# VH-VL binders against q8is19r433to663, part 16

Target 1, 231 residues: q8is19r433to663
Amino acid sequence: GSNIIAQQITIIDNEMLMAIPPSQFLHKSFSKESKSPQFHDMVSKFNEWARWTSSEILSKEKLVERVVTLSFFIDLAKSCVELGNYNAANAIVGGLNHSSISRLKLTWERLSTKVTQDYDRLLSLFDLSMNYKNYRDEIKSTKAKIIPYLGLFPKDLIAIEEGNDNFTNNNLINTEKFRLLYQTIKKIQSYQQPLFTFKTSEPIKQYLKNISNGLSEEKDFHSISHKLEPR
Short names: E, the ipSAE of ESMFold2; O, the ipSAE of OpenDDE; V2, 0.75 times the mean of E and O plus 0.25 times the DockQ between their complexes.

## First folded at step 4 (VH-VL)

Design s21 (framework fv_romlusevimab; at its last look DockQ between E and O 0.74; V2 from the best seeds 0.00; counts 0 for: pae E 4.3 > 2)
Fold by ESMFold2-Fast, scan of step 4:
Structure s21 (fold): chain C 231 residues (1-231), chain A 125 residues (1-125), chain B 108 residues (1-108)
Amino acid sequence: as target 1 above (231 residues)
Amino acid sequence: QVQLVQSGSELKKPGASVKVSCKASGYTFTSYAMNWVRQAPGQGLEWMGWINTYTGNPTYAQGFTGRFVFSLDTSVSTASLQISSLKAEDTAVYYCARELGYSGFDFPYYGMDVWGQGTTVTVSS
Amino acid sequence: SYVLTQPPSVSVAPGKTARITCGGNNIGSKSVHWYQQKPGQAPVLVIYYDSDRPSGIPERFSGSNSGNTATLTISGVEAGDEADYYCQVWDSSSDHVVFGGGTKLTVL
């Protein structure tokens, strides 16, 4: 099942999230890999989740196996959301939305109505319109431990930093700007908590930590896609 | 080695459509977002928008919705700009320019480090 | 809409230092990138994130950014530095990239 894999992904994502020092969110340090190695390790892993999703689907030459695999990754993204892992869920949705995957009309047409509805809900949740309104509304309403989508933190921090002066017109410190920055950093830190309710499967966890070994290169995705379903 | 090569110049009449292509080589196409920037004769640079090359999601600057469409053909590492219902004021050099924009970031922040050579589009009767 | 203001032209003698300014409300809180464009050519990134140089850009090029003004500084100016120079930021409030109007640098 997808549930045990979602649990291992969430353990890995949480370990990486907890490893990011708060300083890597200060002074736009996240803009340079050299100044924010742990932050960029987690961004790299986000990209690996997406690439893994696309690569696994494209590895299935038989239509029936490709339908099963596509259905599995939709269910996996849904399981990640149910576990509070919005970061991995969004990464998987990104991999599913990749042009090499979205063009596989024969594969998508053979999904069950339930799986199609699950995917539509995921697309709605991670819809970028109105500054990710649906996603932001959902995470505001939850009281459970979550792993938020990492990409919105840099965007929000830049918006606060660049939208407000460091000093007022009287050359006094702008306390509102620093209050907003402090609150945003503290919100990020509030997500950096250990997990105690998930079952660890060491073999699955080790596989997922090393998934980049043996994945197809992105440059090959479209040539593979066209071989599987021409035009 | 890293290179963006654009299609040749176009001379079009008002009301026609044009498609400008931008072929990438020497890097992983989907690891970088593609910006479109235009420059009218004797004028400065004007940002039109960008497209996420991994997801295919475009973002258009104010004033470049409707007639302007960004698209991708990732099988040949090519980004394209289509302009419909051409007007004389669309006369410009159109540039594609890459910037770091992998799936963990969805905003144009990093600066444009590699540019295409530009495609001149002239709209005249 | 956010606006970046550059002087339309700057003249400098060979071997001297040129300073090209980019004015914007609270631009010191933003990350400024600078592009060089020679006649008939595509722009080239010469400074990114206020003060960093891409590989291949001479040390003569430097940048600063504070308050309401970012500055591109070119020391020991050479004839080959004649070009139009553009500053650029991402404006978080509009989620748009904004370019300055450009500055023509003349070396005579």
Scores: ipSAE 0.246, ipTM 0.708, lowest interface PAE 4.4, mean pLDDT 87
Fold by ESMFold2, look of step 5:
Structure s21 (fold): chain C 231 residues (1-231), chain A 125 residues (1-125), chain B 108 residues (1-108)
Amino acid sequence: as target 1 above (231 residues)
Amino acid sequence: QVQLVQSGSELKKPGASVKVSCKASGYTFTSYAMNWVRQAPGQGLEWMGWINTYTGNPTYAQGFTGRFVFSLDTSVSTASLQISSLKAEDTAVYYCARELGYSGFDFPYYGMDVWGQGTTVTVSS
Amino acid sequence: SYVLTQPPSVSVAPGKTARITCGGNNIGSKSVHWYQQKPGQAPVLVIYYDSDRPSGIPERFSGSNSGNTATLTISGVEAGDEADYYCQVWDSSSDHVVFGGGTKLTVL
């Protein structure tokens, strides 16, 4: 089921999150892959989760199989949110939002009302409006262990750096700037905790680590999509 | 090998519309955001906004939220800029420019590593 | 919104070093990109992330960024380096890409 797969995705994402040293968020290191390899490993896997979602749906030639697969990935994203893995959930939603997927009207109209509502809630959660307000409110109200969407931390850290001088007008150290940076780094570190609840399934984990090996190239997605459901 | 090829120059009357196309090749189109930049005659570069090529979600710079529409046709790896109700002040060269490196982030931080050749739009009566 | 200020022109003798400045409040906290534009041509990225050089750009091109000033440096200037040069950042407060006004480099 989707819960079992979501648990393995969460183990993989947490391992990558745990591996990111704080130095990769300092001094604009995250802008350069050579200075932030572990951070970019997790970004790369995020894109892989999204590509996997899109590719699997497009691989189903029969409408019935495609509807089941679409429903599965919506349930998978929901399961990831329930486990606190907002990073993978956002990636899967991104794969569902791919233009080659969203255009599949025959497939989307066959979803149950419940699954459609689940998808709409996921879209609302990760909506970028008001600087990701819905997402930010969600993670503030959640007291359990989470894996956050990491793409927002570079933007937040850049805003602190740009909005604050290193020294005040009187050439004193601007301790407020360094306090803000420290608080943001400590917030990231507060998410870097071991998982204690989930059992690893090595066959599933190995499949998920190597999912790119069998995927269609993204350049081909629209051609496949149009063949499945012509416009 | 990575290339952006834009549509040809356009001569238009005020009030008409124009569509500038930007066809990408040599890379995965939906992995890199697309910026639109204009340059009026004798003037500097002006950022118009960008489009997330994966989701199709556009962001427009201030002053470009009305008559300017960014769109995608991922089947042919093409980004397009449509300008409606053309005015003389729209006379410019319009460039598409790929954002350097795919970050998976919704902001254009990394710079523009590949540019189209530019499309001259001239608006006169 | 955020403003980048460049000198309108810089003149340099062949073989000497050109320095093109890009001024901005706290620009040292931003990532600065530099573009070369020759007459009738599209811009070409010559420096990104303050100091990194794309493949195919000669080592004569270098960049630095600290405080309120970013600088593009071209050593051993050649006639073929005559162009307009633009600096560019993304500004977090406006969520906008910002270009400098451009600097015409003349080699004489």
Scores: ipSAE 0.293, ipTM 0.715, lowest interface PAE 4.3, mean pLDDT 87
Fold by OpenDDE, look of step 5:
Structure s21 (fold): chain C 231 residues (1-231), chain A 125 residues (1-125), chain B 108 residues (1-108)
Amino acid sequence: as target 1 above (231 residues)
Amino acid sequence: QVQLVQSGSELKKPGASVKVSCKASGYTFTSYAMNWVRQAPGQGLEWMGWINTYTGNPTYAQGFTGRFVFSLDTSVSTASLQISSLKAEDTAVYYCARELGYSGFDFPYYGMDVWGQGTTVTVSS
Amino acid sequence: SYVLTQPPSVSVAPGKTARITCGGNNIGSKSVHWYQQKPGQAPVLVIYYDSDRPSGIPERFSGSNSGNTATLTISGVEAGDEADYYCQVWDSSSDHVVFGGGTKLTVL
């Protein structure tokens, strides 16, 4: 089921998150791949989750199978959220929101009301409005180990770094700026902890690590989608 | 060759609508965010906003909400800008510009490395 | 809102070095991009991320950014360099892309 897959995804994402040195979050190092290879690895994996989602749905020629697959990924995203893996959840949601997927009206119309509602909740959670307010509110309320949405790390760090001067008007070091940066990085590091609750399924994990080998390219998504549902 | 090709010049009356298209080629359209930039006659560049080409989510700059709509037709690798209720002040050259960075995340904060040739929209009574 | 200030015009003799400045509050902490726009043409990215040069842009073009001023430097200026140049940043406070007012470079 989706829960087992979600657990393995979470294991993978957590390993990748843990592998990112804190230094890659300093001085906008994350903006350059050469300076932040582990960060970019995780970014690539994020994109891969999204592409995987879209590709799998588009791979189903039969409507019934496509509906099942679509439902699965909605459930998977939900499961990821329940496990505290917001990064993967948002990636999956991104895949679901891809224009090639969203246009599949016949497929979406056949979803159960429950699944549709679940999807709507996911959309609400990862709503971009007010700088991801819903997401931020949710993660703030949790005390459990989570994997936060990676995409906000650069944004938040840049906001601090560029929003504050290095020196005060009296030419003193702006300790507040660096305190904020330090706290933000420490918060990130707090998420870089081992998972203790999930059992690794090596076959599933390996499959998920290598999912790119069988995925359609994004450039083909719309063409495939139109073939599936020309209307 | 990576390029953006925009639709031709438009002459419209006040109150009318216009849709400017920007067709991408030479790269994966959905992998790069698309910016829209306006330039009034004799004026500088003005950022209008951007659209996530993967999700289709638009973000509008202040002053470009309401009458301005970003959209996509990914089947033909085309981004579009629609302006409704046109005003004389909307007379300008409109550019689509690809973001240099990958659009997997929100706005990668790189420069705009590929530009369309621009579309002149003239609003005159 | 964040504001970028550029001189309206800069004149330089052929073969000399042109420097176009872009002023902004603590702009040194931001990533600055530069665009060249010739009359009747679309802008062209000439410098990104303060000092990086896109493929196809001559080495004569360089960029620096520190303090409150970013600078586009064009060495060995040629007649073909005559154009408008715009600096650009992303403002984290407003989440907006901001352009400078542009500088007209005249080659004498």
Scores: ipSAE 0.181, ipTM 0.717, lowest interface PAE 3.2, mean pLDDT 91
ESMFold2 (binder alone), look of step 5: mean pLDDT 92; pTM 0.948

Design s22 (framework fv_romlusevimab)
Fold by ESMFold2-Fast, scan of step 4:
Structure s22 (fold): chain C 231 residues (1-231), chain A 124 residues (1-124), chain B 108 residues (1-108)
Amino acid sequence: as target 1 above (231 residues)
Amino acid sequence: QVQLVQSGSELKKPGASVKVSCKASGYTFTSYAMNWVRQAPGQGLEWMGWINTNTGNPTYAQGFTGRFVFSLDTSVSTASLQISSLKAEDTAVYYCAREGYSGYDYPYYGMDVWGQGTTVTVSS
Amino acid sequence: SYVLTQPPSVSVAPGKTARITCGGNNIGSKSVHWYQQKPGQAPVLVIYYDSDRPSGIPERFSGSNSGNTATLTISGVEAGDEADYYCQVWDSSSDHVVFGGGTKLTVL
């Protein structure tokens, strides 16, 4: 089952990515929700994937069910990577790496060796060190259609904007700065392509669109975590 | 109500250590970065660094590596600053201040909620 | 290292408009935040992301940011606006925050 769910997540992420006008990445528009509503819809959904992951695991009072659910989300993140959806995979890994989840030692101890190795590979892939080097190297080497982790584009665009003057020393437009911005926007647009191999499952898609209904709030995560495993 | 409550004033001798705590309430702790800002008597605001409350990764400003350590206890929504080998020049008010994430696990929305400050005095 | 420059003091008569500048190389490409600090109190965010106001901040406070200068503008200045004002930028590439030196606003 995780593959079918990963496919539906990827359809949702792809539709949201394609809906973002390139203008929402210009002039720091992505920093304000009022100027970048489609971009922030996708940011909101990314956070929802992460919270969904943590909430589902914390909803399982019985250790055996918690282990099964944890294993499921690790497999789901792995399936997302296999489909080229690095955005959702990173969100799910974020939910798994939340301190309220990582502290559940009894749960983690019961994972199979294979699932533990899969999780370690995901942590390595999405490691923040050296400006996401492992992730950036991975997407450079892939020939497949992908949904990239969107959070790196604002970082790259801010770096270009802040590191380069709008005008040269001669008061001329800085052509190189705008060329770098344009190249980054073109790269984003290259990912805004329709998927053609995944079939929509309307019931699953609707469930995933509305998963926030009934999820636990993050402020409650540690309280719940300590009730499940007090030590 | 959203608030940050810091630990009380400290009077320490040179060479001692101090730990300043900052307890958050009224919001999701891991959705906001925590900044540390120092203000020496009669001086301006000096950024010391921030800690990612979701990942636990700290970033220190130049001059605040080595003796200064940022840490978290997410189970009680608390960020802490530890200063080792205290010097007279560490005498200052230390503030914690939260800053929102946009879903990319990095802050840029401005520090909208501040702790009341903790005065650390280093004197014999 | 990146430096923000503010005038050390600005004086304004009650009811008039005060303008506090924050100079920085290509600061117009950065997001500028402004803080108000009254004696013995923690700073209060009064403008974020160049020109936006937090809830509870009067419309008298506004901001702008272009080229090498960001400006905090306080119209209809009141005695209660006397405070130190700090500008601040954040650089995502270095994950570093920089504060200006502060401007003492005196309402005479």
Scores: ipSAE 0.000, ipTM 0.489, lowest interface PAE 10.3, mean pLDDT 84

Design s23 (framework fv_romlusevimab)
Fold by ESMFold2-Fast, scan of step 4:
Structure s23 (fold): chain C 231 residues (1-231), chain A 124 residues (1-124), chain B 108 residues (1-108)
Amino acid sequence: as target 1 above (231 residues)
Amino acid sequence: QVQLVQSGSELKKPGASVKVSCKASGYTFTSYAMNWVRQAPGQGLEWMGWINTNTGNPTYAQGFTGRFVFSLDTSVSTASLQISSLKAEDTAVYYCARELGYSGYDYPYGMDVWGQGTTVTVSS
Amino acid sequence: SYVLTQPPSVSVAPGKTARITCGGNNIGSKSVHWYQQKPGQAPVLVIYYDSDRPSGIPERFSGSNSGNTATLTISGVEAGDEADYYCQVWDSSSDHVVFGGGTKLTVL
């Protein structure tokens, strides 16, 4: 099942997270791939998780198989959250919430009550409103090892950098700006810890590392979606 | 073990109403949708619709709107079917049936556990 | 609306193989479930998703589904297999569960 796959995803995500030098978060280095290759590797993998989710669902011509696959990815995202992997969970939810998937009303209507409730909880957790309030509250309350949604760190760093001058009115260093930047980077480093509890399934891990092989391109998603459910 | 136990047979006059109950045990009631299936004497199986046991939202097949109402009492793990303004054509065995789960996931396409059926006879 | 066609009856000798067909336009693109119903009893699921068996259903029950025909196969037929058999699909275009008309299996 979904739990063994979630474990392998989490091993992959954690290896990538640990490989990012803190310098890739300094001076907006994350805005350019040439200055932040490890950060961009993890961003690319996040996008692959989302695209994989959408592609797998769209590959199912039989409605029953499409419902099973949709249900599987909802459970996979839930399993990722349970393992502390908010990054992959958010990526999968993004793939589920893609317009080519969300429009498949016949497929969504056939989900069990439990799976529908699980999806609603995931949507609430990763809701963008109030600057990801629900997600931020969730991770603040946990004391377990987690992989956070990495996309919020560049956003927070840009907001701090652009919202504050380097110097005060008196031409003195703005200590508050640099305190906020330092705290954010220190927080990122606190998440870069090894995993000791997950067991590796090498065949599954290898499949997941090379998942881009055989996926449909995003430009084709809506065409496939309308062919499956033409309403 | 997983069971669906339905209420006893009913004999009603035209214009009366009837409520058929279906009590679930041995599983988490709200994790599986409940289907209703009708079988008229000597006829085949006819799907009436289903109800989402978590949200309470019913979905009715064409021909089973208006006089037919699906409802739940989750506190006692019971689904119910009410038929108002009974007609002779409503004479049938009514089954509740739990949605089929596959690969660990539930959906309302097939039916894996069935109640024993409730016979409703409408005659003067 | 989508229609499933079953033969009204099939006769088979004990120990032989019975085959019950379920015809539908492009039924191979749909998932077929099969139910067994004995007189006065509730239906029992015997095959789901074309070919899978629920726990407790003997290995002699099997299913297939391709093109325009799904088939329930019962090998080594026993007297206790006498029943009505119904195929069932979900038809997404009509938003409806569709049952076949049923096939009465007689063991001679």
Scores: ipSAE 0.000, ipTM 0.417, lowest interface PAE 18.0, mean pLDDT 83

Design s24 (framework fv_romlusevimab)
Fold by ESMFold2-Fast, scan of step 4:
Structure s24 (fold): chain C 231 residues (1-231), chain A 123 residues (1-123), chain B 108 residues (1-108)
Amino acid sequence: as target 1 above (231 residues)
Amino acid sequence: QVQLVQSGSELKKPGASVKVSCKASGYTFTSYAMNWVRQAPGQGLEWMGWINTYTGNPTYAQGFTGRFVFSLDTSVSTASLQISSLKAEDTAVYYCAREGYSGYDYPYGMDVWGQGTTVTVSS
Amino acid sequence: SYVLTQPPSVSVAPGKTARITCGGNNIGSKSVHWYQQKPGQAPVLVIYYDSDRPSGIPERFSGSNSGNTATLTISGVEAGDEADYYCQVWDSSSDHVVFGGGTKLTVL
């Protein structure tokens, strides 16, 4: 099932999150791979979750198999949210919302109403409008341990960095800017906690760690999509 | 192929209205923001604002409130710019340009641009 | 009211290196994107987030950004590189995109 796979994804994401030193969030270090290798490892893995989602769906030439696979990834993203893994859930939703997938009207039309409703809830949760308001409200309302969407940390840190000078008008260090940066980094660190609840399945975990082997290149997604459903 | 195709050039008299359209194809329309950028003859690029293609919410730059309206028709993957009460100073090439939302999946800058729509306002 | 300043023009001989600057107060804390615009054509993104290249952009295009100056560097300049080049940032305090005034690159 989707639940055991979601558990293994969450173990992997949490191990990667915990491996990121706080220094990789300082001074825009995250914008350079050489200065932020663990951060970029997790970015790479986020992209692999998304590409895996799109690639698996596009690999199914038979409509029935494509519908089953689409349903599976919607359930997987939902399971990730239920486990508190907003990072992988958003990556999977990104893969589902990729133009090569969203255009497959015959596939989407054959989805059950329950799965369609689940997908609509996921789209609403990860709606980027009002600076990800729905997502931010959701994580504020939960007291469970979570893996937050990694991509908002660079955005928030850049907003603080770019919205505030290093020095005030009197050439004093801008303590408010550095307070906000420190608080944001401390919040990131608060998410770097061990997960003891989930049991490891080594075969599934190893498959998911090496998932990039055999994925279709993103540049090929649209051509494959149009071959499967020309309209 | 990912592309943005804009409507043809317009010649209008002062006081008229114009609607410039921008039709997207080859990608999921609602996964990208749509920016509007103006370029007056012989001048540089001027950002007018953007519209959230998922929610339909527009954001206008300081000089582009009032007479300028961004809108969407998601059923045909089209963004539109309407300018009312046209003035000679509105003469420019108007561009639509998409900007990725999905963090790590897409470039963060404006990676795909329409060909531009020339709007000329003269009596 | 954030402003980006570019030189109006830069001239370079074929095969040499062109450097186009983009000045802004504490621009090193912002992410800079660069666009190429040829006469009668729409702009093309050539560098994003200070130094990254979109697919299809040659390796001879590179970028840097520190302090008060961002720089677009074009090595081994070709006649086809003649264009106007614009830098761009997003100003978080105003939630506005800001373009530089543009630099005309002339290849002699």
Scores: ipSAE 0.000, ipTM 0.424, lowest interface PAE 14.5, mean pLDDT 84

Design s25 (framework fv_romlusevimab)
Fold by ESMFold2-Fast, scan of step 4:
Structure s25 (fold): chain C 231 residues (1-231), chain A 124 residues (1-124), chain B 108 residues (1-108)
Amino acid sequence: as target 1 above (231 residues)
Amino acid sequence: QVQLVQSGSELKKPGASVKVSCKASGYTFTSYAMNWVRQAPGQGLEWMGWINTNTGNPTYAQGFTGRFVFSLDTSVSTASLQISSLKAEDTAVYYCARELGYSGYDYPYYFDYWGQGTTVTVSS
Amino acid sequence: SYVLTQPPSVSVAPGKTARITCGGNNIGSKSVHWYQQKPGQAPVLVIYYDSDRPSGIPERFSGSNSGNTATLTISGVEAGDEADYYCQVWDSSSDHVVFGGGTKLTVL
């Protein structure tokens, strides 16, 4: 099932997170791929998780197989959240919430009530409203090891850097700006911890590392979607 | 060095057809999508659609189905736009533009290289 | 469909800072790209992925994107910056490339 796959995704995400030097979060290095290769590797993998989700569902010409696949990815995202992997969970939800997938009404209406409720909870968790308030509140309340949604860190760091002067009115170093910056970096580093509770399945891990080889291009998604379920 | 070189200006009468070509060089043609963008005199940029250079499958924006055909000749790394039954409102500069995906959170696709444009004028 | 709103024109004195806005519903969740078009020329990419600059674009060009507004900022404006500027996103909901209406920057 979905749990073993969620575990392998989490091993991959954790390895990538731990490989990012803290310097790649400083001085807006994350804005340039050449200055932040490990950060962008993880961003690329986030996009692969989302595209994999959409591509797999769209690859199923038969309605019953499409329902099973849709249900699988909802359960997979839920499993990722339960393992503390908010990064992959958000990526999968992004793939599920893609308009080429969300428009497949015949597929969605055949989901069980439980799976539909699970998806609604995931959408609520990753809702963009109020600067990701629901997500931020949840990670603050969690005491377990997590892999956070990486996309919020660049936005927070840019806000700190550009919203605060380097010097005070008296030409003194702005200690509050640098406190906020270092506190944010320290928080990122607190997530970069080894993962000891999951066993590696090399065949599944290698498959997941190479998933991009078989994915449809996002630009093809709506054409495929309309062929599967016209109207 | 990436380059997109388009065919020369065309002056056509209503009801005629025209074929605009866009020759790519300096990269693997089938690894990047080709988009078509139109700009009527004094107007802004209007996306017409794209063609998958690996599969040959075209996708047209709303309003550009029927008379507009995207095609490829991969042997010479060329994408083409054909407009049939030309009308005065087809008068515009037509651009080909290469689409390069970026590994970001929202799948940002942008056009890093543009052809110089082909002016198509439809007049009697 | 998804719509990007730009002011039709912005005027700025030489050496000052120009700010060109691009409004869209929840545009901060999308990646915004910016093109410069001078008269008689093809568009040129000046900012991609909200804030990145292609090789050859001066550091005085910068971008930001949050909430419902993306902004192209040109500091120390020069006469050569006079052009039309277009913002652009990929709207996954409609499978459509969306351009703003364009802003004419006039350096007076």
Scores: ipSAE 0.000, ipTM 0.417, lowest interface PAE 13.1, mean pLDDT 84

